# Designs tried in a protein design chat: VHH binders against Profilin-1 (pfn-1). Part 97

Target 1, 132 residues: Profilin-1 (pfn-1), of Caenorhabditis elegans (q9xw16)
Amino acid sequence: MSGWNAYIDTMTAAAPSIKRCAIVGAADGSVWARTEADNVFKASEEELKTFVALFNDVTQVPAKGADIEGVHYVVPRTEESLIFGKKENTGFFAVKTKSAVLIAVYEGPNEVAAQVRKAVESMQTYLNNAGY
Below, E stands for the ipSAE of ESMFold2; O stands for the ipSAE of OpenDDE; V2 stands for 0.75 times the mean of E and O plus 0.25 times the DockQ between their complexes.

## First folded at step 16 (VHH)

Design wg73 (from wf9 with Y100F; framework vhh_6fv0_2; at its last look DockQ between E and O 0.88; V2 from the best seeds 0.85)
Fold by ESMFold2-Fast, scan of step 16:
Structure wg73 (fold): chain B 132 residues (1-132), chain A 123 residues (1-123)
Amino acid sequence: as target 1 above (132 residues)
Amino acid sequence: QVQLQESGGGLVQPGGSLRLSCAASGFTFSTYDMYWVRQAPEKGLEWVSTISYTGSNTYYKDSVKGRFTVSRDNAKNTLYLQMNSLKPEDAAQYYCAKWFDILTGSFGEFDSRGQGTQVTVSS
């Protein structure tokens, strides 16, 4: 039996170009686990509540973009359970499971972005299969 | 096309050291996070270490922490694994890879690993 922090550790090991990440409740954006210390995920409770609500209708997100940690990201497109954004050499991938939203902020080129996406989608599948 | 060639494996006594190298070609090595993965006889694939594309972030399997060090030289398109204080349980075929799924213990649908280098630890 491990807490949600073990999944954060797995994510950063799986894609080491992730700078910060968090697992939050899909209903309210409450933080279940996040990167700590020198890599603390800095989003406020109000920002996270607003962010998880974007999954209620992802088709509207590209027109408005998304805010994470006070940074506005351009969202080029979305998929049913995936929102991703870019700002210069940084970006994020966020995926929704049954009960959670996993958010990973990374820094790096498109090749790194593709690896971060694979790691986030793998965790999404794992959590859904575990009933979350 | 994509090529990954491991070298540096061999036979060592418990407590010995080896330095593995992985020569990469056919892709822009400097823009990928890289992985070291091993497979012992009759066992599954096991993640060993990951290094970010700049070399700034490194992660390790708990059982190798403090003994193994991953590094890279982007100018030479080469990935390294320095292995110290080797134990019998470290004996395995060691692979370098452009991607490894830690949760499933697999290279996923597209295997981009090398052929590996054999590490044997015995006295």
Scores: ipSAE 0.790, ipTM 0.891, lowest interface PAE 0.7, mean pLDDT 90
Fold by OpenDDE, look of step 17:
Structure wg73 (fold): chain B 132 residues (1-132), chain A 123 residues (1-123)
Amino acid sequence: as target 1 above (132 residues)
Amino acid sequence: QVQLQESGGGLVQPGGSLRLSCAASGFTFSTYDMYWVRQAPEKGLEWVSTISYTGSNTYYKDSVKGRFTVSRDNAKNTLYLQMNSLKPEDAAQYYCAKWFDILTGSFGEFDSRGQGTQVTVSS
């Protein structure tokens, strides 16, 4: 129950189609906060370490995809600080801040995905401005 | 064109109840998470509640938890907000929207809302 949990709550409230989400350290994938209880974010630390390293070269990620919680996603889009993955009616948005990576796994149509992206990017901007 | 029309507001005494409705058209309502937002006099926009596109997940501002209930009927393209145990501080113009930035208190690029419906709470 760190202060980072509040940001998890904010993201899930802003985008209720988020099923699970986490805030992790950009350097090592350490978990700072994550959804719990019925919506536990289940990615291992080893997996997260690998995942956050994708941001070192996002241009290569579309070719190989990305794994979260043991699920493999195709990656249709990357930006300097954003990785977008898709799998059937699910997907994820991962955005990088100065010191963190925000990961939101969602379920729903493309319209919902757009809403989730905006919520995650809003949090990204907020945290960046706060120095994180 | 996206159209949202809020209704159901009115004047109630403290402890009273209102049920707001939002009629949606011009977009596929059933594929969007929906939001209730309110603006009180001389205050900024504040998030009230969000509901997932299926209605399975709902979230509320802390101050309205246990009193307000958001729901939707996708077959009728309608969003609802049941407001019970109303307080004077709940008085505001209430809007429905396809998106609201809880952090910045703005609609952003998804500024699709109606004219709103006025809720007044007074003894």
Scores: ipSAE 0.891, ipTM 0.936, lowest interface PAE 0.5, mean pLDDT 95
Fold by ESMFold2, look of step 17:
Structure wg73 (fold): chain B 132 residues (1-132), chain A 123 residues (1-123)
Amino acid sequence: as target 1 above (132 residues)
Amino acid sequence: QVQLQESGGGLVQPGGSLRLSCAASGFTFSTYDMYWVRQAPEKGLEWVSTISYTGSNTYYKDSVKGRFTVSRDNAKNTLYLQMNSLKPEDAAQYYCAKWFDILTGSFGEFDSRGQGTQVTVSS
């Protein structure tokens, strides 16, 4: 798991306003790695299974929103492999790769959200190119 | 227009200290996470440190942890890098930036960084 934790470390260093993040299996939401210690990513297995299934048809997500860590987010828009959720001055970006879903929860203004999106999409591309 | 101006570089002996500054203008400095990046001659760009827009979260390349401290003063629109216990391996052109892609080793967009300041470490 130290290999997958390196990707978590890279994400938080690349976008330091990410508060918590995780890499989970795209098929079942199983946790491959996550932020730990004082920044534990606390989503349950049941919640993650439901969450990753949203990528089966992202066009339905704006109507119902999404839950992560027991927090309900409005979803203003989606792309085939990306879900963006907002609640007040916090939000998340989630991207799907071949095998995984990367979830990053952040806090900050729109400028910070744009930096978080860049970091998440860069990692998505990296993992896809590596076969994940 | 976005402007980032680094200063504070120079020649120092091994074990010495320098403090770099980065003056920001032309954008709302306090709403951006900020980056320090360096480049030695004929080498790729290397991420050094990142600081969140409030200053509450800081991250460092492993080889500089404990020696370098990143900070910011949002009232003065200024980013800082305190460099202690400098080693020959730290010699490089140092850049402050609004963005750096750690995975690809690139700044991405044109207005993402300053012109740099040179740090030289030699006996």
Scores: ipSAE 0.788, ipTM 0.896, lowest interface PAE 0.8, mean pLDDT 92
ESMFold2 (binder alone), look of step 17: mean pLDDT 84; pTM 0.847

Design wg86 (from wf9 with T58K; framework vhh_6fv0_2; at its last look DockQ between E and O 0.87; V2 from the best seeds 0.85)
Fold by ESMFold2-Fast, scan of step 16:
Structure wg86 (fold): chain B 132 residues (1-132), chain A 123 residues (1-123)
Amino acid sequence: as target 1 above (132 residues)
Amino acid sequence: QVQLQESGGGLVQPGGSLRLSCAASGFTFSTYDMYWVRQAPEKGLEWVSTISYTGSNKYYKDSVKGRFTVSRDNAKNTLYLQMNSLKPEDAAQYYCAKWYDILTGSFGEFDSRGQGTQVTVSS
C-alpha cells in the first residue's frame, strides 16, 4: 500500500469511531487517500474543491454550514485551520495543513467527538512537521 | 476521579495464553473509545489495540494481529485483551487507557491510563 494510505490507517486506529476520512489537497481538493470498501469516503471531486475553498475565509462558514458527502452540516463556529460540524449523532472535523486538508466523519457521543478532534489535531501537527 | 485497574498479567511460556482485564470507574466508560498500550523494559510506549465505544470497530498493531483479541463489556465497565500464542517480544507492562496518542506515543494527562499489569514470557 502507498504512504498516504498508512495515514488513513493510523487515523482510524487512533480514533476508531471515525466512520470515514480522507486526506485531500488544500489547493484543489484532490484525494490523496481515503477510507475504502464499506467505509468509503464518497465526496465528489467538485464537492471537495468547494469544501477546501472554505478555508480561504473560515469566518463565513458558520452562517452557511458545510456540505460533505452530500450531507449538510451545521457549523457552530470555526478556528483559523479547523472547521467542524454536527448533524444529529454524526459530525466531522476538518483541519488544514500547509498542503493538505484532513476530513474525518464520525458517529458517536460528545466524548467520542472530543477523542476524534484530538486525533485529527495530532495528525495535523504531524503532517505540518513533515512539511505538508 | 478516573480510575483504571488492570489485572490478569503473569508468567507464561512461549505459545501460552493470558487474558487481561481493565476495570474502569469515575467516567462514563460506555462513551469512550479505549486503548491497550504496552511498555517493555527500557523501551518506549507501544500501541497494541484500540476498540470503539460500541465494540464494533477494533484495530491492532500488525505484530499482534491474529493472536490478540480486544473486547469490552459496557454493562460491567470492563475492557479485555485476550492474548494467544504469546512470544518473548510480547513481555511488557500492559496498560489500558481512555486516551492514547498513537502519533506521539503519549497518554497526555496522568489520569488517562491505569498502573498496568506485568506480562512475562519465559520458559
Scores: ipSAE 0.799, ipTM 0.898, lowest interface PAE 0.6, mean pLDDT 91
Fold by OpenDDE, look of step 17:
Structure wg86 (fold): chain B 132 residues (1-132), chain A 123 residues (1-123)
Amino acid sequence: as target 1 above (132 residues)
Amino acid sequence: QVQLQESGGGLVQPGGSLRLSCAASGFTFSTYDMYWVRQAPEKGLEWVSTISYTGSNKYYKDSVKGRFTVSRDNAKNTLYLQMNSLKPEDAAQYYCAKWYDILTGSFGEFDSRGQGTQVTVSS
């Protein structure tokens, strides 16, 4: 297991309503780490390549939505380094670091979503400070 | 107003057991992931356990895995921590919270915790 798996474990521990999550390369969508076993993050490499490219122009993402694991999400909110997707009682937060994209798929109400966001953003900050 | 009230702490011998409770009010308890955090003397706050809002997912600090069990009763707005096989290093003030940043060791802007309950482990 790579050291990146530890960050997956940390995020899921910090926000247990995360169902699946992954850390991927910001440049090409290559998977560095992901949840496994019963909660395998199943996005394909091709899909992830497309997804990480969304950060090149986040302003256009709300108009077209985003796809993760073959699921289409509406995107109510984007920031320079954040994409928030929503579908019924599920959603995802994706944040970009210097070299990575963190993706967390969650299930739950808005209150839980807020907790998930904070967990992912905290990891974002940590990794940025670490040079990643 | 958010209120959390921890209870169930006490003095136990090594190897003993305690069951902590956290009574929640002032917010929709069933819609929040909940955290147990502890602070030992002369140490900083440390994460102990987290449980999802439904109770379906549970996570633990490595040092307490297999010994501690987190649970919740959303109908009663109560969070629990069953602590078995207690060790001296488990002695601390235990808090429940709506949020805890495991990376920074802080409650952040969602800082909501009770007064805590004291756990002492001594022979």
Scores: ipSAE 0.889, ipTM 0.936, lowest interface PAE 0.5, mean pLDDT 95
Fold by ESMFold2, look of step 17:
Formats: sequence, structure tokens, C-alpha cells
Structure wg86 (fold): chain B 132 residues (1-132), chain A 123 residues (1-123)
Amino acid sequence: as target 1 above (132 residues)
Amino acid sequence: QVQLQESGGGLVQPGGSLRLSCAASGFTFSTYDMYWVRQAPEKGLEWVSTISYTGSNKYYKDSVKGRFTVSRDNAKNTLYLQMNSLKPEDAAQYYCAKWYDILTGSFGEFDSRGQGTQVTVSS
């Protein structure tokens, strides 16, 4: 999809404390788009395949945590289509749509995390309404 | 109680400059990303710029890039928008906001933005 990078640009503009983000296929973790250049999202294909499978049963994730870009995060909470991971002053939000998982890695305080979550959930709704 | 107060609008000639200010209180300004949004009469809201809570990341709508500069002073709880090379199409009510949903074109809650300041360009 040639236009998937536009969604990455929209996400970073909507939540400027996002450091890196990606849109990956929900079934296999294949990368549809990601932040590039100096902000490259660098998770391996194998790691992403494991990561998106967490959405098959989010209730198991808090006990184990989650790995992205070779970094292990504590997962203090999940919702049916959302995983929140935390490590020190960084964290991630990941949301599942019909076809994709949107992953946003941020740095900042809890107030910034709440803004990042709002941006990620708004994009989740947008993509679901568009059939993705 | 969140309060945002924009100022610095006015009438300028095309090519002129204005500096908008947004005074923030009732929340910890230094821990929030902030937004500039504008609206011309009878038009929808239009995202203009965002700035991260540290000021390190800044983003602009393409039509204002290179002409507008967003900044913040966290010690003074103040957000700024320096507008240079103003064009008639920049005329609008300008809002600063604690949140703006670029995809839906909405501020969400009523306390997420100020009352706005008017920018008018041309004679």
C-alpha cells in the first residue's frame, strides 16, 4: 500500500512525543509502514509475528510482558484490542484493528502517555471504519 | 481547572508577521504536548502545528511550513506561534489546545482549548 506512510506521518503529527511507530499486519506482523530514517522502527519480523499474536489472548500478557525492538516492557494493563507496555520513562501503546496492529513507542510522563493513547485509539477507529 | 488564553492576534498586511501567545493554567503545562488549530468563518477546524512537551519535536501543516514556528516556554507556562509571511488564506480564529484529534477535526472536551484570537490579513 503506497499510502500507508501517510498514516505514520499523521500519527507522529497527532502525538509528537511518539518516537517510533509502525503499522503491521495483524495475522503475521508484516510491516505495512513504519517510521524511517533517524527514527527507524527496528523490530524484527520474527519479533513482530510473536508480538501481534499477543492479541489472541490479551489476558495472558500482563503476567509475561512484551518485547518490541529487543526491549522488554512490563504490561500493567490490557484491553480487548489494546496493550500498554512500560519501561522506565518510555512505553508503547499497541492497538488492533480488523487487519492491522498499530504500535507507537513514546517517551514522556503519564500525561503524554494519555495523549499518545488518544491518538492511537483515534487512528484505530479510523482504520476500522475504513475497513482495515 | 484548565484555562488557556490566546493573545497577539490582529490586523496585518500580506507579508506581515504576528506572534501569538497562549497562557496556560490549571494543569501541568510542561507535561503535555500542545496544539495550534485555526478556523476561518463557516469552515471546519484546521490543524496548524503541534509541539512535544519538551519542545524537541515540532510539526506543521504543509501550507505553513517554513513560515510559522511553534515554540514553548515551560517556565512561563506559555505556548507561542510565530507567523511570518502571512497570506490572506491564513486569516482565521487561532486556538491553542491541550488536545486536538487531527483525524476527526475535533477538540473533544470543551476545556481542551482556549477562546481563540483573531488574525486578519489584508486592508
Scores: ipSAE 0.786, ipTM 0.895, lowest interface PAE 0.9, mean pLDDT 92
ESMFold2 (binder alone), look of step 17: mean pLDDT 83; pTM 0.834

Design wg88 (from wf9 with T50V; framework vhh_6fv0_2; at its last look DockQ between E and O 0.90; V2 from the best seeds 0.67)
Fold by ESMFold2, look of step 17:
Structure wg88 (fold): chain B 132 residues (1-132), chain A 123 residues (1-123)
Amino acid sequence: as target 1 above (132 residues)
Amino acid sequence: QVQLQESGGGLVQPGGSLRLSCAASGFTFSTYDMYWVRQAPEKGLEWVSVISYTGSNTYYKDSVKGRFTVSRDNAKNTLYLQMNSLKPEDAAQYYCAKWYDILTGSFGEFDSRGQGTQVTVSS
């Protein structure tokens, strides 16, 4: 295996409490790679198109929250290129690079969430430096 | 204060086995994903295996997959690495860590890892 799937493998190994993740195109939400098989990332194409558009103005996201895989998350905070969604003991981190949006869905306490954020932001930096 | 204490290293012949332990204190061990990382003379720092906070998800570097098994006992605040079929290239200082950035190759903050335990493989 090569290509974008290697980045998915790296993200899941970097933070093992990530349950599912994907790399999608920032312009249209098209799936470049995702976790598959028993832990497939199941967001629809329509949902992903709506989701990546949230990065056009992240300041509006906390008011309405965000949906991924048919699950509604409250969004307590955003940054220019990062959206954090939370629902009970689960959550997601999504970060935008030049060309892509990385989405990681995790389960665990706040300490795990902090580890997941660090892994996702490290990959964001890596992809941006590589021109993606 | 966060403390991680590795033990169980030693000298072993190629094909032998060792079991590493990591005793954790000063933080809530059961709420953290945990990492095994090694520093080899030839390759510097590299990740070995990772395990989620419940133990339900485990991942291994390709070169050790099938030979090493990571596990944890949250009741005893202890992380383990069972190392079988050891090869000369496995010789390294082994660290358990509360964090390791696979992409940057760094433990990052102070208190992210223990002092390490040495594994030596020779005939």
Scores: ipSAE 0.587, ipTM 0.836, lowest interface PAE 1.8, mean pLDDT 90
Fold by OpenDDE, look of step 17:
Structure wg88 (fold): chain B 132 residues (1-132), chain A 123 residues (1-123)
Amino acid sequence: as target 1 above (132 residues)
Amino acid sequence: QVQLQESGGGLVQPGGSLRLSCAASGFTFSTYDMYWVRQAPEKGLEWVSVISYTGSNTYYKDSVKGRFTVSRDNAKNTLYLQMNSLKPEDAAQYYCAKWYDILTGSFGEFDSRGQGTQVTVSS
């Protein structure tokens, strides 16, 4: 678990407008690592279980949106391994790796969102190459 | 056109201080997270510090924590890096950028940086 914290730190450093983020198991939503202290990622286990299941059929997600940390986000679009949500000046990017889901909640304008996406996708690529 | 202009580099003795500046134009500076990156001779690019678009969040490479401070003035479209207690290993060309992939060591599609400013640390 401690090893996964390093990846949390890397993502937050890669995109400093990330407010909270987590790495969870793709199969069950179990939390492997998350931001803590002043920026605790607060999604419940049940919520995360539901969230990771969205990747079973991402095409349906835009119609219903997604919930993270008790907040409902509109999902403008999805890709095979990417769910993008928006709410006012906040949003999230969630990407799926071989065994994990990376979730980054951010605050800021569209320019910041682009940077957050790149950071999360970069981590996705890294973990995939590492076998995770 | 995006323009970034670094300045403030120079020659200092170990333990000395420098304050780098980055003047930005050609884009809405206040809406971008900004990065300081450096490249030492015969070494690859490495991130040094990152600051959120509001300035509320800052991150540092471990080797510079406690010595370097990143800040910004969005009203002046300027990014800063205060470097204290400089070490020889800090010598490098320093760049500011709109984005840098700290995992891959690349600028990617956000490859917007200036000409850089040279920092030399020598007795």
Scores: ipSAE 0.609, ipTM 0.829, lowest interface PAE 0.8, mean pLDDT 93
Fold by ESMFold2-Fast, scan of step 16:
Structure wg88 (fold): chain B 132 residues (1-132), chain A 123 residues (1-123)
Amino acid sequence: as target 1 above (132 residues)
Amino acid sequence: QVQLQESGGGLVQPGGSLRLSCAASGFTFSTYDMYWVRQAPEKGLEWVSVISYTGSNTYYKDSVKGRFTVSRDNAKNTLYLQMNSLKPEDAAQYYCAKWYDILTGSFGEFDSRGQGTQVTVSS
C-alpha cells in the first residue's frame, strides 16, 4: 500500500497543526503509512494492535484511556467510530473506516483541535466512499 | 462576527512578485490554522498554502512550492502570502480562510473566508 503516503501528505496539509499521523489496518493495526523523519509517528506494532482493538467496544475506552506513542491519554467520551483524547496541550483523534484506522496527533488549543477533527472526519468519509 | 479582508492583488508581468495580506477580526486569529485558497475563472477552488496557528508548520501545493511563502503576524492578526516568480497560471481570485476542506474543495461555513483579492498575470 505504498500509495497511502499521499493520504498522509493530504492530511498534514488539511490541518497543519497535526504533529504526527498514521493510517493503519483496522483488523491488526499494521501500518499502511505514517509521518516520518522529524515527524515520525512512533507507535509500536504492539501498541497499534492494542489501539485498533479499542474500536471493538468504544464504550469501555473512557474508563481506561488510550495509549498512543507511549503516552497515556484521558479519553473523556467516545462516538461509534471516533476515539479522541487530550493531555494538556496535546491530543489525538482516531477514526475507523471499513478497513482502516486514521490516527492524528496534534498540539494546540481547542480551536485547532476542532480543525483537526474536521480534517480527520473528512478523510474518514473520503476513505469510506473509496471502499476502505 | 468573523471578518477576513484580503488585499495586495493586482496586475503583474510574468516573473513578477506580489505580497498578499489578510486582516482578520471577530475571532481569536492566533488559535487557528489559516489557509490561502484561489479560484481561477471558470475553475474550481484550489488550495495554495496553509500555516499552523504558531507559524511553525507550512505546506504548499506542488505548483507553487519554492515560489510562494506563507507567514503570519499573530500580534497584528494578519496572514501573508509572498508570491515570487509569478506565472500566468497563478492568475486567480485569492482568498484567505480560517477553514478550508482540502478533500472536498469547500469552505464549509460561509464566514470561513474573505471576499478575496484579484491577481492577474499578463505580458
Scores: ipSAE 0.798, ipTM 0.898, lowest interface PAE 0.6, mean pLDDT 91
ESMFold2 (binder alone), look of step 17: mean pLDDT 82; pTM 0.823

## First folded at step 17 (VHH; from ug7 with S54T; framework vhh_7pa5_2)

Design uh3 (at its last look DockQ between E and O 0.77; V2 from the best seeds 0.84)
Fold by OpenDDE, look of step 17:
Structure uh3 (fold): chain B 132 residues (1-132), chain A 123 residues (1-123)
Amino acid sequence: as target 1 above (132 residues)
Amino acid sequence: QVQLVESGGGMVQPGGSLRLSCAASGFTFSSYAMSWVRRAPGKGPEWVSYISGTGKSTHYADSVKGRFTISRDNAKNTLYLQMNSLKPEDTALYYCAVGGPQPPPLKGETQYWGQGTQVTVSS
């Protein structure tokens, strides 16, 4: 569909536990690419605008959590360019690049989280090195 | 399947104006940001502007700020680029693309741009 879809496919291939994935603008939460078909990433632009703004002060995020696709996640901790959350047997990893936020929503036991994190952080590094 | 068809290009003198259009189909248009990208002779692609899915947010490359205006009509699945105060350096083939600034191509992957519309600014 677009050049950005290849990046979605790369992350989902690297971590099969990823159910839904999106690449959005860091500045406005606009959707650049997302999973479609059976697992459509359904967060609204308004919700994503709020979400990407969390990166402006990640230190406050654990206290309030984060919402994606109408689901509220507990955020145990954050890093400067990383927000991750958990809800039962689901969770998300969101990483910020120079211009984008990569969001991966996963399902499975806690053990799969490491693979998901690796997938999105690898892509983060790639894009940052490319100037994106 | 995604289809993007650009139009509205032409030849104008410096200081002139053009309005480009991009007709989109094959996907939920309003769900995605859309970009304009251009390729000048002998140069690589340059991101020009993008607009969010709802049209509420717009962004521009520094080279076109204040001169170009991106907009969209989601009811018509159409993206627009109003280009004013055109300069010779704006001469390029202009493409519309899904998403924001376009990423580097990955190996074996295809960029889904249209045929492009030629913009030539010359005295």
Scores: ipSAE 0.915, ipTM 0.949, lowest interface PAE 0.4, mean pLDDT 95
Fold by ESMFold2, look of step 17:
Formats: C-alpha cells, structure tokens, sequence
Structure uh3 (fold): chain B 132 residues (1-132), chain A 123 residues (1-123)
C-alpha cells in the first residue's frame, strides 16, 4: 500500500500481542496506513481527529478516557507524547511524532504491555530522529 | 493489488496551468490519505501535497501553497492536482502515493517510484 506499511509490519512483528495498528496524521487524524484484512483497524476520520487532538493537552486525558475504534478506554497514564489506554484484557499505546501518531491496539494481560510500548516507541524514536 | 496511474502532464509556458489525475484501484480509496510527490531531474522525491480520506483536510508544501490545489473524487477513485501559475522550478515527474508524506525507508529498503506523469515548464 504505502511506505508506512513497513512501519506497521515492523511494529506487529516486534510485539505479536498487537492485533490492530495504524499510522495517522498528527494534524488531522487522516489514515496513512493501517492493518487490513482480518485485523482491520476500524476508526472513522472524525474519531481519529478527536483522538489525535488529545495530544494537545495530555494532562486532561486521564480524567475523561479515550475512544478509539468505538471503544472507550480508561487512560491510567500519559506522557507528553504517549497515551496508554486500557479496557479489560485489551489496551492501546499511542505515540506522537512531529507529523504522525502511531497507534497499536493489543490484547493480553498487563505483562505484554511493555513489549507493545517498546515496539511503538522504537518507531517513534526512528521517526523523530529523521524529522518526522 | 494496489494500482495508481498518473496522467495529465505535459509541456507548458511559465504561468500556465495543468491538471493531474491519479486513477486508483485495488484498495478502499476513501479510507486513506493520498499524496502528490514530485522528483525534479537529478533530485530525490519532494512531497507536494496530501488530502485526507474524506477530502476534508488538505496540506501543501510551502513551495506550492496558493498555486496548487489537491482534490479527490471518492466515487470515481480519483485524485487530482490543479497546478496554476506554473514556474520552471515545478518541472518534475509527478507521482501519486497512498498516505501522507512518505516516511524514511527502514533498514535495507530502497524506494522505487512508478512511471509518474511529466510536467515541463519552459519558455
């Protein structure tokens, strides 16, 4: 599809607990790449625009939670460029670069969350170092 | 299989206009942002513009802002670039691509571009 597909593939290979993944424009939530086929990342552009805007003030996100793919997550933790959401045996990590937001939705117990976070942060760091 | 076919290039005088088209197939066109990218002779790719999947959001490189207009027709799976007030510096092969600005390649990868459509602006 797009050159961003290699980034999707790298993240899902690094953390097999990732079930769905997307890369979206930080300014507008537009979809640049996503998992497809049996694991389609299903979020509207409107929902994604609302989601990426959470990074404008991450300190307010834990109080209200976050919605993605029509699912509401509790947000126990944020950092300036990272949002972690949790719902039952699923969760997400989202990280912001200069131009994009990388979103990984995973399934599994909390023990797998660290590997998912490492996978998305590795790509975040690579993109940041390249000016993206 | 994803297929992107560019057309509408040609030779024009400075100040002229051209409209480029990109016919897309093999994927859900309306779900993805689409970009125009250009490659001037002897140079690497330069991102020109992108438009969101719905068409509600558009973005332009500073060098073309105010002169170029990106648009899409999701019913026809077609992306457009209206190019006005063309300058010799706009001379390039123009390509469409899926997504926003193309990322840096990952280790060991090289980026290959298709045929594109040639735009030549000269006196």
Amino acid sequence: as target 1 above (132 residues)
Amino acid sequence: QVQLVESGGGMVQPGGSLRLSCAASGFTFSSYAMSWVRRAPGKGPEWVSYISGTGKSTHYADSVKGRFTISRDNAKNTLYLQMNSLKPEDTALYYCAVGGPQPPPLKGETQYWGQGTQVTVSS
Scores: ipSAE 0.804, ipTM 0.895, lowest interface PAE 0.7, mean pLDDT 91
ESMFold2 (binder alone), look of step 17: mean pLDDT 80; pTM 0.808

## First folded at step 18 (VHH)

Design ui1 (from ug23 with Y112P; framework vhh_7pa5_2; at its last fold request DockQ between E and O 0.87; V2 from the best seeds 0.87)
Fold by OpenDDE, fold request of step 19:
Structure ui1 (fold): chain B 132 residues (1-132), chain A 123 residues (1-123)
Amino acid sequence: as target 1 above (132 residues)
Amino acid sequence: QVQLVESGGGMVQPGGSLRLSCAASGFTFSSYAMSWVRRAPGKGPEWVSYISGSGKSTHYADSVKGRFTISRDNAKNTLYLQMNSLKPEDTALYYCAVGGPQPPPLKGEMQPWGQGTQVTVSS
């Protein structure tokens, strides 16, 4: 479907706990690629627009939390190009590249979070080095 | 099966205009941003423009900004590129692609673009 699908597949395969992924435009939250079929990423364009805007000032995000796919996540902390959230046995990691935001939604105990983070940050590094 | 079919290319003189179309099928068109990408002779692919799924947001490469306009008709599953003030350097095969600026192949996969439509700008 998209040249970005290989990136989605790679990110999804990087950790068994990763259930859904999306690559969206950092500027507007537009969907460039996402997991489909049984694990379709369901966030709307408007929601994603709001989400990617969080990266404009990540310091405010922990106080507000973040919404993805209609689910509200608690955001314990943020980094300049990293927003992650938790809800029960689920969570997400979102990293910002030069032009995109990579989002991975995962399910599992807290112990799996580290692997998910590594997956998205690895892709982040790759894309940044490639100029994306 | 995802299909992208580009059309509307042709030969024009510098300063001329063309309107490209891309007919999309096999996926939920309105859910995805769409891009135009072009490949000039002897050069790698160059991202031209992309538009959000809803059409509310548009983006352009500096090389075409102010001259090209991207739009879409989600009811018709069609992407458009209005090209004005064409220059010889705009000569390329133009592709329609899903998503924003297109990334390099990651695992050696082929680019899932259409067959392309040729745009030639020459005096």
Scores: ipSAE 0.935, ipTM 0.961, lowest interface PAE 0.4, mean pLDDT 96
Fold by ESMFold2, fold request of step 19:
Structure ui1 (fold): chain B 132 residues (1-132), chain A 123 residues (1-123)
Amino acid sequence: as target 1 above (132 residues)
Amino acid sequence: QVQLVESGGGMVQPGGSLRLSCAASGFTFSSYAMSWVRRAPGKGPEWVSYISGSGKSTHYADSVKGRFTISRDNAKNTLYLQMNSLKPEDTALYYCAVGGPQPPPLKGEMQPWGQGTQVTVSS
């Protein structure tokens, strides 16, 4: 449907523990691609606008946590372009590029979290190298 | 099956106006940002504009700001591009696409484009 769908497919194939995934505009949280059907990534544009704004000052995020898909996550760790959230046996990684934020929601233990991070960071690197 | 069908192109003189339409089907149109992209003869794709799923946020390439207006009608699953003050440099095949600015292709990936609609600006 769009060239962004290939990025969704690549991330979910690289890390099967990813249950839902989205690519959104960094400026406005608009949805460019997402998992659909049985694994719909369902967040409103308003929630996503708030979410992507967290990257404006990632140092504030661990104290407050983050909300996505109506779920509140504890944020144990951030980096300048990465937010990691956890809730029970689930979590998310979100990474920011120049134009977009890539979001992957996963289930599983710490071993799969590393795989999910690697999957989203691979796409982040590819996009950064291309000026996106 | 996702379908995007562009229409509304034609020949106009410099300074003229055209309104392009993109009829969308096969996906939840209102959930996704939509773009206009153009390809001039002998050139690669140039992103023109995108609009958020709700229509609340719009973005434009510098080359078209102030002249083009993107809009959408989610009840009709239709994307629009109002083009005013057209210049010969706007001559291109215009396409709509799902999402924001078109990303670089992944290994072995081909970007699927529709037929597009031709805009020709000439005296």
Scores: ipSAE 0.797, ipTM 0.892, lowest interface PAE 0.8, mean pLDDT 90
ESMFold2, look of step 18: ipSAE 0.765; ipTM 0.882
ESMFold2 (binder alone), look of step 18: mean pLDDT 78; pTM 0.788
OpenDDE, look of step 18: ipSAE 0.924; ipTM 0.954
ESMFold2, fold request of step 19: ipSAE 0.786, 0.745; ipTM 0.889, 0.878
ESMFold2 (binder alone), fold request of step 19: mean pLDDT 78, 78, 80; pTM 0.790, 0.785, 0.811
OpenDDE, fold request of step 19: ipSAE 0.934, 0.934; ipTM 0.960, 0.960

